# VH-VL binders against Coenzyme F420 hydrogenase subunit gamma (frhG): the designs that were tried, part 37

Target 1, 258 residues: Coenzyme F420 hydrogenase subunit gamma (frhG), of Methanosarcina barkeri (p80491)
Amino acid sequence: TNKIKIGHVHMSGCTGCLVSLADNNLGLIKILDDYADLVYCLTLADVRHIPEMDVALVEGSVCLQDHESVEDIKETRKKSKIVVALGSCACYGNITRFSRGGQHNQPQHESYLPIGDLIDVDVYIPGCPPSPELIRNVAVMAYLLLEGNEEQKELAGKYLKPLMDLAKRGTSGCFCDLMYDVINQGLCMGCGTCAASCPVHAITLEFGKPQGERDLCIKCGSCYGACPRSFFNLDVIPEFENINEIIANALKEGESDD
Short names: E, the ipSAE of ESMFold2; O, the ipSAE of OpenDDE; V2, 0.75 times the mean of E and O plus 0.25 times the DockQ between their complexes.

## First folded at step 19 (VH-VL; framework fv_iscalimab)

Design g5 (from f5 with heavy chain T102L; at its last look DockQ between E and O 0.60; V2 from the best seeds 0.68)
Fold by OpenDDE, look of step 19:
Structure g5 (fold): chain C 258 residues (1-258), chain A 120 residues (1-120), chain B 112 residues (1-112)
Amino acid sequence: as target 1 above (258 residues)
Amino acid sequence: QVQLVESGGGVVQPGRSLRLSCAASGFTFSTYGMHWVRQAPGKGLEWVAIISYDGYNKYYADSVKGRFTISRDNSKITLYLQMNSLRTEDTAVYYCAKRGRLWEPWFDYWGQGTLVTVSS
Amino acid sequence: DIVMTQSPLSLTVTPGEPASISCRSSQSLLYRHGNNYLDWYLQKPGQSPQVLISYGSNLASGVPDRFSGSGSGTDFTLKISRVEAEDVGVYYCMQAYETPRTFGPGTKVDIR
């Protein structure tokens, strides 16, 4: 079969992103059956060396004081065609950027960086955790991008473009991104999800629109990742039905989270 | 119209405590973070502290960290600054300040300030 | 912390003449969306500060257009095209790029 090789690389994180992927249930099974082989995942497979991969899903930030972690992330880049920052920790450092000891609570570990500060990242999947659906969809689209026909590749490219653009923006999130990409585009529906997702309570709603405190923003990108309209932007709207259809077709024998 | 009215200032000895209040009106208080800014007599402005809209998150200038506590009561539409272990260098007019709307960071409104004098 | 500096620290101007105040930050205040997180405030004698310029160059509501702000990154300038008596006071630049917010030392503007 033409299954792609996917690896989950766990850096410094809570593994919540992987759990989110797993929450796809039958959808994940479908992916593993038809589209992808999980060739690396320390939590699920006893593989110690980072293998060659088509897609690396990297979860967590990188501790600079952990030499092995630094080497692992570099190795990941070398061994992977596509590197995906999975979750806000990997994308932006999230709360780990501002914490001593990080999630491992080791005093000697003082500095954590998003992976993009150390390696080139192709795709961001922001969120804490990202929705199971988004992770699933990215996996499907990655497969189609690599193994699909020309039409499928094109569509997959369009789907992934916003997330690729996020990666190009760098390793710092901002509430202001919501303003420019969502609110100013007339896409905000006042759902309050961004406010609810803010770990530092820098966002609230007023008159149905998000209000933010720059002084409190830790630039973790959680709000952008949580926003249902951050990905559903003007570029993908015209292709929304096609995208949903192709995903549904790809997962027709599996459980859909839609 | 937006109004911010500080109170609670006075003369205190070093090491003592004082609590300042800022009564707010004219806007949705509970949707804005609030700031304290102070100005020593004849000196410049110094940012002191910020509190989130719901009081959950707070930041302080290093000069007051561990000694001052910013708080708020949204039901009373009031901002507070509890100042403990006061020092002579804390002598200043204390302003409460409100930022602009949306993501606007500048202080669009200031109170008149309340004078705190710390002297032996 | 971002260190803010201003020059000059004092300025005496003849009414009707222009004035210029410089502000510098120890690091860039420019963010990816093109905004400089630098504000200018005026504190008139016996009054609270009031915002004059936001984002380095945006004139605040109600502020006369004789005021203008320019600059980007680390160097900023406030200009008054024609100084009026009512412009007397202390001008402060403030960075809002990161917490803690920090002010310049202020520039005292007087009329001859």
Scores: ipSAE 0.761, ipTM 0.943, lowest interface PAE 0.5, mean pLDDT 91
Fold by ESMFold2, look of step 19:
Structure g5 (fold): chain C 258 residues (1-258), chain A 120 residues (1-120), chain B 112 residues (1-112)
Amino acid sequence: as target 1 above (258 residues)
Amino acid sequence: QVQLVESGGGVVQPGRSLRLSCAASGFTFSTYGMHWVRQAPGKGLEWVAIISYDGYNKYYADSVKGRFTISRDNSKITLYLQMNSLRTEDTAVYYCAKRGRLWEPWFDYWGQGTLVTVSS
Amino acid sequence: DIVMTQSPLSLTVTPGEPASISCRSSQSLLYRHGNNYLDWYLQKPGQSPQVLISYGSNLASGVPDRFSGSGSGTDFTLKISRVEAEDVGVYYCMQAYETPRTFGPGTKVDIR
């Protein structure tokens, strides 16, 4: 059984996405025992060697004025088979788009950019942070995509397709994306997370329904990434038990045979 | 029924100030962003400003930025436009406008307008 | 800012005949979900503007079916299949794609 090389690349982020990955506890240990080598996981600053990786999990946005960060993200793309934007900051910029002043209906500040503005990104895992389970599932499916048989590769591709499609859509997330992908699909539960997450107060609720002002939206993706339904994968529902079984079997330790 | 009624227009000398009001009814005012749009006599439409539902965020056209202030009072169900340092090119009918339901971006209701004339 | 243009700027139509108005934007108004952020308004003499067409092609509530909108991206067309006396006024296209919102110069439609 061949192990894949996974790395965590930290840009301008709070480390919360790495903490969420670590909240898989025994599942993480099993992955590192059987399926993956963690070949890179350095805290911020002064990395001298970005190794060859099968999967790079990139947390945070890129400060454009930090020349080393810009070169490191380019080197990460060069050295990696699959680049994953881990978390909403890496996917869309999130609140880092306005890290300096001027967030009062001002145009987006260009100092901090989502990684997809600088390199090609293969997979998005949005959220602030993404759930531990989503990160784990993507890691298992990435393994199957690289080392699985043809049936496993096909299932992994089907599972990952919506997240790959998000990466191809671009680095902006708009309140209007939430309306089309969630509310128009009948997936909204009225929880209000989108309104609470909006840094420019473009969204509110009336009678449990989101309402919003596109004119005030800065396209930061905060509402889209915070909504638990924004990338709901309807195409894998028929495969749901198969996927759960594969992940459960991959995470088992010490099976027995009576 | 949705109603928007502007008031406070009049004739004023350049450099002076006016405050426009827009009284709203027939919808939940506190959940909608509100807009001002103006039309110079015999000319086309020009968007002026937006304010968020809670009043915390605002955006202005460059032609009025720094001189006009949009505001609202949700307890009085009223939108305001404070116009300072008025110029002759600010002469226009001023409309308040409401976007459509939920996320619909077009202006589904407009007030009747109030005329502001800036001349000596 | 997105610049909007309209053609023609003035149009006289015999009652019952069709009319067509073009609107062009300086950049695409098409968003990734297939929606064009382009609306059409009619301002009748002495009145406030009224929405006719939303998202480039959707008739607003209460608008007669003789009105239709078409086009995508940068080029849009409003058509009136049979012009009536009540259709007299100035027709504006407006983009809602980015702030500030901008209007076309207007097309004055009159009957003869």
Scores: ipSAE 0.646, ipTM 0.876, lowest interface PAE 1.5, mean pLDDT 85
ESMFold2 (binder alone), look of step 19: mean pLDDT 89; pTM 0.895

## First folded at step 20 (VH-VL; framework fv_iscalimab)

Design j1 (from g1 with light chain N35D; at its last look DockQ between E and O 0.79; V2 from the best seeds 0.00; counts 0 for: grease 19.1 > 18.9)
Fold by ESMFold2, look of step 20:
Structure j1 (fold): chain C 258 residues (1-258), chain A 120 residues (1-120), chain B 112 residues (1-112)
Amino acid sequence: as target 1 above (258 residues)
Amino acid sequence: QVQLVESGGGVVQPGRSLRLSCAASGFTFSTYGMHWVRQAPGKGLEWVAIISYDGYNKYYADSVKGRFTISRDNSKITLYLQMNSLRTEDTAVYYCAKRGKYWEPWFDYWGQGTLVTVSS
Amino acid sequence: DIVMTQSPLSLTVTPGEPASISCRSSQSLLYRHGDNYLDWYLQKPGQSPQVLISYGSNRASGVPDRFSGSGSGTDFTLKISRVEAEDVGVYYCMQAYETPRTFGPGTKVDIR
């Protein structure tokens, strides 16, 4: 069809990723209304009918004690063309990976799992929450990938590839990944965001340079998702520096082709 | 120059307690997680515990879990190991150890060790 | 827990001759970015351990080039090209891949 079917599937999350999607200045809502149907968004009633979707935006990690949620995530994979892990909880588990309510962390405890431990996931959008702009860009590129002409599909594929590569890499996000992807590449700015986001206090800074304890890391992905240079780094993907102009031109091209 | 000096070892009876200290100097102690490693006389090395840079997070070997408590005082630049319910198999030289800079996991500096003997 | 083994457990070498020590882990120590989390230590008689090799193959600061490390995954080797009297002691491998850290049983190197 000319419109794609998008759904928001809520697992064990705070709804902050959905709020971030909504913060797109109404502009994204207008674009989605023109190019997508929102066919699913969880209500306070636990509905069991998960519809066919082109794109499923899944927020939150999966609570293993909630058997209905475990079945719902599997049904979501079955009925969706593209499954997107929306936010660090869905991608890596984030804080939910060691939820014991007020207890200090216990490494190796996995009561809540990222969705990729249960189903195949196509695209990651890390962050807690991801920026409204990144969510918008992914939504537009998903539309172009599914309904665009060959040039638009190639553009969308290039944009989405780093996020698809994250999904292929796995469901863990370690400070080690920042060391290899950011710090050893000379991209670290010394901002301290990684240390501030670490729930197990494995990271601190010594005069603007990160210090870390591998032995304490629970691979929750908080630091990786919070680092501004870990994914969609413009020094690595410079062709998307002007993404807003690229999106505007791509949408005008689609209108002309009517 | 990095220096680690353990103290507090001695001879104690089984079931008693002992507290070890490790005085540090020559590096920014408050930015490093710290470790205890022990070596029974004539035996190999056994890792014991780690504490985060701020003391918030800790992890223990199963052989000592529930009996030993690692702690630190960054204002005194000192690492501690509180050993309760001591057993004869806890007899060892106890070393404190510092990891390498940044994220480097190897132990680049060790103390000289303090001997703990648990005997009736 | 990752089990570490070493062979031989004891080695007597004529000064100036080479020595080789093997270390094996019960599971791979290779991280997805290409680093092996395996370190080698020397404990000289009456002293604390000192690091010789990090990441399987990188010589620590101040370690002579007669020491070299090789291997990947589960199998690692420490080589001493020409053993000197100061090299006498017990050599340990240690994995730093997961907590708890574990050491091999040690290889005692002595001279004839």
Scores: ipSAE 0.666, ipTM 0.879, lowest interface PAE 1.2, mean pLDDT 85
Fold by OpenDDE, look of step 20:
Structure j1 (fold): chain C 258 residues (1-258), chain A 120 residues (1-120), chain B 112 residues (1-112)
Amino acid sequence: as target 1 above (258 residues)
Amino acid sequence: QVQLVESGGGVVQPGRSLRLSCAASGFTFSTYGMHWVRQAPGKGLEWVAIISYDGYNKYYADSVKGRFTISRDNSKITLYLQMNSLRTEDTAVYYCAKRGKYWEPWFDYWGQGTLVTVSS
Amino acid sequence: DIVMTQSPLSLTVTPGEPASISCRSSQSLLYRHGDNYLDWYLQKPGQSPQVLISYGSNRASGVPDRFSGSGSGTDFTLKISRVEAEDVGVYYCMQAYETPRTFGPGTKVDIR
């Protein structure tokens, strides 16, 4: 099987998402050894031109006043088969859009945009940062989607579907999404993570359930990305064991060479 | 039963200050953002301000921004509106309002209002 | 700010007859999941406002079934199938789509 080309594109952000990716330790090494070549990453190598990529992991939001960044993100879309918004900044703007420089949180901030406002995005990975496991799994599934057999491609498609659906939803992360996708579905366990993650204190708990203020919600997507019951897909449930097995097997391939 | 009772209204001269209070009961006050809405005599309703459940976040209408301060004391189950640099156009009945449950944005309960008259 | 308008501004109705009030917003109030963030309030003489309709068409608890809300996006309608004496007052539409919240100018409903 051929290795896919993965690039990490850093726009405007803290590089926390990249750190999370790197925190996969042996898992990341295995991915790079057996399944993917990292062909672009400014943090690691000074490359002047964005190369052709199979998967672009885009971190951060785009500053509109930085014309080079605007061109880079467009070039990324042109040069990539699959564009992944890595992290809530890339997905929804998040803290880069609404909380920069200690300024008062405001929904009117427009200088930094989520990448979906400028280009078509295929997959969202919300989180601040996303879990290393989720990032790894998406990378594995992306590989299977591109290079796997028919069965593997189907499975990968099912796995990625919730994240692809998020990308289709748009670049606004409303608390109402948690209401619809989690709370109203009876999936809320009252953990309070959403409230804790809210930078504008628009969410609290009452009787073990989240309470939200629409007037205060800046639609940053922090709550949705932080919720452990987000990304739920009924279609994936029957395949959970198979998905876990295939990921595990993929990560074990090549151990015999050690 | 949910109750909201406004107080503190009165007649004041332009440039003066006044503090309104809203005493709440019948619900978990500390888990709800609260609003002020006002109505000039013979006129329509105008949204004034919102405060988060813990007082951390606040928003104001442009007409009162910089002059009014919304606050709350959850231990006293009371909402406040500090009005400074009052103007004649601030003359109105001031209502405190509660939103619905969970994510419901509509005002399900209103106080009876307190009248503020600003006149020279 | 979202500008809200209402039509008519005043309405005199014979008891038992239907009434209709229109509300328009300068921007769409339709958001995800099919929710329109438009509310209707009634302020009876000498009273505080009370919610009648939420989300454009959801009748509030305790509100008689003669009241109904319809519409989506920027155009909304409140209907009273049979006006009663107790329905006298000023009706306001309000958008809750974004801050600041804004109200329509109100429609005064009287009985002949």
Scores: ipSAE 0.830, ipTM 0.954, lowest interface PAE 0.5, mean pLDDT 91
ESMFold2 (binder alone), look of step 20: mean pLDDT 91; pTM 0.920

Design j2 (from g1 with heavy chain Y56S; at its last read DockQ between E and O 0.66; V2 from the best seeds 0.71)
Fold by OpenDDE, fold request of step 21:
Structure j2 (fold): chain C 258 residues (1-258), chain A 120 residues (1-120), chain B 112 residues (1-112)
Amino acid sequence: as target 1 above (258 residues)
Amino acid sequence: QVQLVESGGGVVQPGRSLRLSCAASGFTFSTYGMHWVRQAPGKGLEWVAIISYDGSNKYYADSVKGRFTISRDNSKITLYLQMNSLRTEDTAVYYCAKRGKYWEPWFDYWGQGTLVTVSS
Amino acid sequence: DIVMTQSPLSLTVTPGEPASISCRSSQSLLYRHGNNYLDWYLQKPGQSPQVLISYGSNRASGVPDRFSGSGSGTDFTLKISRVEAEDVGVYYCMQAYETPRTFGPGTKVDIR
């Protein structure tokens, strides 16, 4: 099968998401060997021209006072089949939403937006950073969606559906999403991960269920991204074994993914 | 039964300080953010402040920001409002309020209120 | 801040007759999952406020069915189908969409 073209587009933020991707080690090597060519990555190569890509992994938010960045993100959308917001900065703006300028070394950079406010985004991978595994799996599933057989495409679509739906919701990560998608669906395990992930201590646990303060919620989506059941929804559950199998097979050394 | 009992109100002169308390019972206090809401005599309701379940996060109305401090002692199951640099416009009945269960944002329980009068 | 308004500010009703109070917000209170973050409270004379309606249309526990809330976005209405003497007080709408929370000015309801 044909290898897809993947690019990493770094906007405003740290490089933690790319590092997380790299932390896949052999998994990443497998992807690069068999499934994808990394055709754009400023962190690795100083190539400013954004090429045509099958998948763009966009890290970071967009500074509105940086006109080049604004143009780059628009160009990314034009040049990419699938745009993935990689990490919570890209998804929801994260800490960058609180910027007011005056920061070294570009004090004039005052306002930042998640990429979804500027372009259409196909897939969200929330997290700060997202787990290496999740990033890897999305890459694999993206490949299968584009180059897989009919069965593989179907499974890949099912896997990505929750993340695609997340992107459709927009650039605010309300805890209410977790409430409706997980807690109200009976999927909550009472693990407390959501509370632990909340940067503003808006969430705690009582009797095995989250307690939360809307007034304190900064819509960062951390709780949703960190929840082990957010993407393990009722639609995915029936296909869980098949999904795991297809991913495992794709990552096996010396084996074909077809 | 949920109970909220405010205390500490009284008559004070402008510029003085006063500390209000709200004793809570009947629910797991330590898992709830708590609110203060006030009502000037013959006037409407005004939200004052919120504190997170563990006291690590706080928000204030602009009208009291820099002067009032919301705090809590979960071991004593008590909410506090330290009011400094009091003004005549701070005259009000002060209510502590509890939100609904889980993520329910409305105030399902209110205290009886304590009257604070700031006058020369 | 979200500005809340109410109309009328006062209402005198004959017992048994219906009453209607309007509340408006300067911004939409509709978020996701169909939730309007608008609550109605009643403060009876000499008492603390009590919640009547949450999420624009959900009656709180113990609230008689003669109370109903409707509306979405920026326009909301509280209706009392048959006003009773015990319904006397000041009614407040409150937005919980964002901090700071803000209340309407209140509507005083009296019995004729």
Scores: ipSAE 0.873, ipTM 0.960, lowest interface PAE 0.5, mean pLDDT 93
Fold by ESMFold2, last read:
Structure j2 (fold): chain C 258 residues (1-258), chain A 120 residues (1-120), chain B 112 residues (1-112)
Amino acid sequence: as target 1 above (258 residues)
Amino acid sequence: QVQLVESGGGVVQPGRSLRLSCAASGFTFSTYGMHWVRQAPGKGLEWVAIISYDGSNKYYADSVKGRFTISRDNSKITLYLQMNSLRTEDTAVYYCAKRGKYWEPWFDYWGQGTLVTVSS
Amino acid sequence: DIVMTQSPLSLTVTPGEPASISCRSSQSLLYRHGNNYLDWYLQKPGQSPQVLISYGSNRASGVPDRFSGSGSGTDFTLKISRVEAEDVGVYYCMQAYETPRTFGPGTKVDIR
């Protein structure tokens, strides 16, 4: 089989997105045995220079004052066919836009940027961390997009399109995106996760419905990435019913081969 | 009926302090961020500050940052503006303002305003 | 900070005739879901400001249909199809796109 070259590029992140990828356990082993070569991962591989990659999974935001990180993210784009922003820190900045005690209560002059402010990004996987299943599904769909037959490439394209559309929208994760993509679409469950995740207390609930102060929003994407309903709209969700089970079964069947 | 009533304005000398209050009614005060907006005599409107629904986060216009403090008491349903180190250019009518429901950003209700005059 | 400008700064109209006020921002106020974060306010003599138009084009509750808003991005227009005596006052545009919120300088509308 033709394997794709995949790498994990670690910027200013907690490694939690890589750990979430690893939580696929035997499925990850099967992927690395049969479908992908891990050609870059400083925590797992003995490679010191960024190689050519088919898929780069980039975790974390970029610290502008870290010259080596800025050069590494640019090199990653140059040497990769597909760049994936893995996790909300890479997509939107997440908590790296957050102001906390001992700092000014009006944050300005941010030194951490989502990777899309510096390079073109093809796919977003939001979350802190994203679920192991979502990361697995994107990896499998990237393989199918690159090495699959025409039916498999079409499936991969349909699955990835909402995540690619997020990347095209930009690096701002405003509370207003949650309002338009979730609440106005009738997808809100009233769970309050968005309010609990907001580092600047711009969101509260009244009678089970979110209320928001755009003036206080720092565009960090925490609420968007934490909301379970944020990036798959109603037109996509029914079509991909059972996709997680189908992929999981395919990986288990491959594992049963000696 | 939504109502906002400012008080605490008056005449003070430069370098002194004043505290403005805004009494609110007719809406769930504790779920709304609140704003101060001012208007110098015969001049246009200038936004001053916002405070989050629970008072934990605040943002100020550069013209007042470091001198003014916005605060609120949700149990008294009252918004405050503590104005320190007052200057003659702070002379204005001060309004409190409320945004629209849910996430709507325009100011749908304003108080009547309270006049602050800073003069030697 | 987003700079807001208005034109004209003053106008006098004959009752029953139309009026048009322009507002321009130093950067786009259009958000990706199609909303323009531009609002219009009227301050009648001796009164507090009152919202007329939200999101560039939506009339606020109780605002007569002779008021209309149009435009997108950086250029916005408020039109009054038939000016009445009660329309006298100063009209402000305000951006709500970024903090700090900023107002235009105002357009004083008088009746001759």
Scores: ipSAE 0.660, ipTM 0.882, lowest interface PAE 1.3, mean pLDDT 84
ESMFold2, look of step 20: ipSAE 0.649; ipTM 0.887
ESMFold2 (binder alone), look of step 20: mean pLDDT 91; pTM 0.920
OpenDDE, look of step 20: ipSAE 0.829; ipTM 0.948
ESMFold2, fold request of step 21: ipSAE 0.641, 0.654, 0.618; ipTM 0.874, 0.877, 0.870
ESMFold2 (binder alone), fold request of step 21: mean pLDDT 91, 91, 91; pTM 0.923, 0.919, 0.920
OpenDDE, fold request of step 21: ipSAE 0.786, 0.787; ipTM 0.954, 0.957
ESMFold2, last read: ipSAE 0.651, 0.582; ipTM 0.872, 0.847
ESMFold2 (binder alone), last read: mean pLDDT 91, 91, 91; pTM 0.915, 0.917, 0.916
OpenDDE, last read: ipSAE 0.777, 0.781, 0.788; ipTM 0.954, 0.954, 0.956

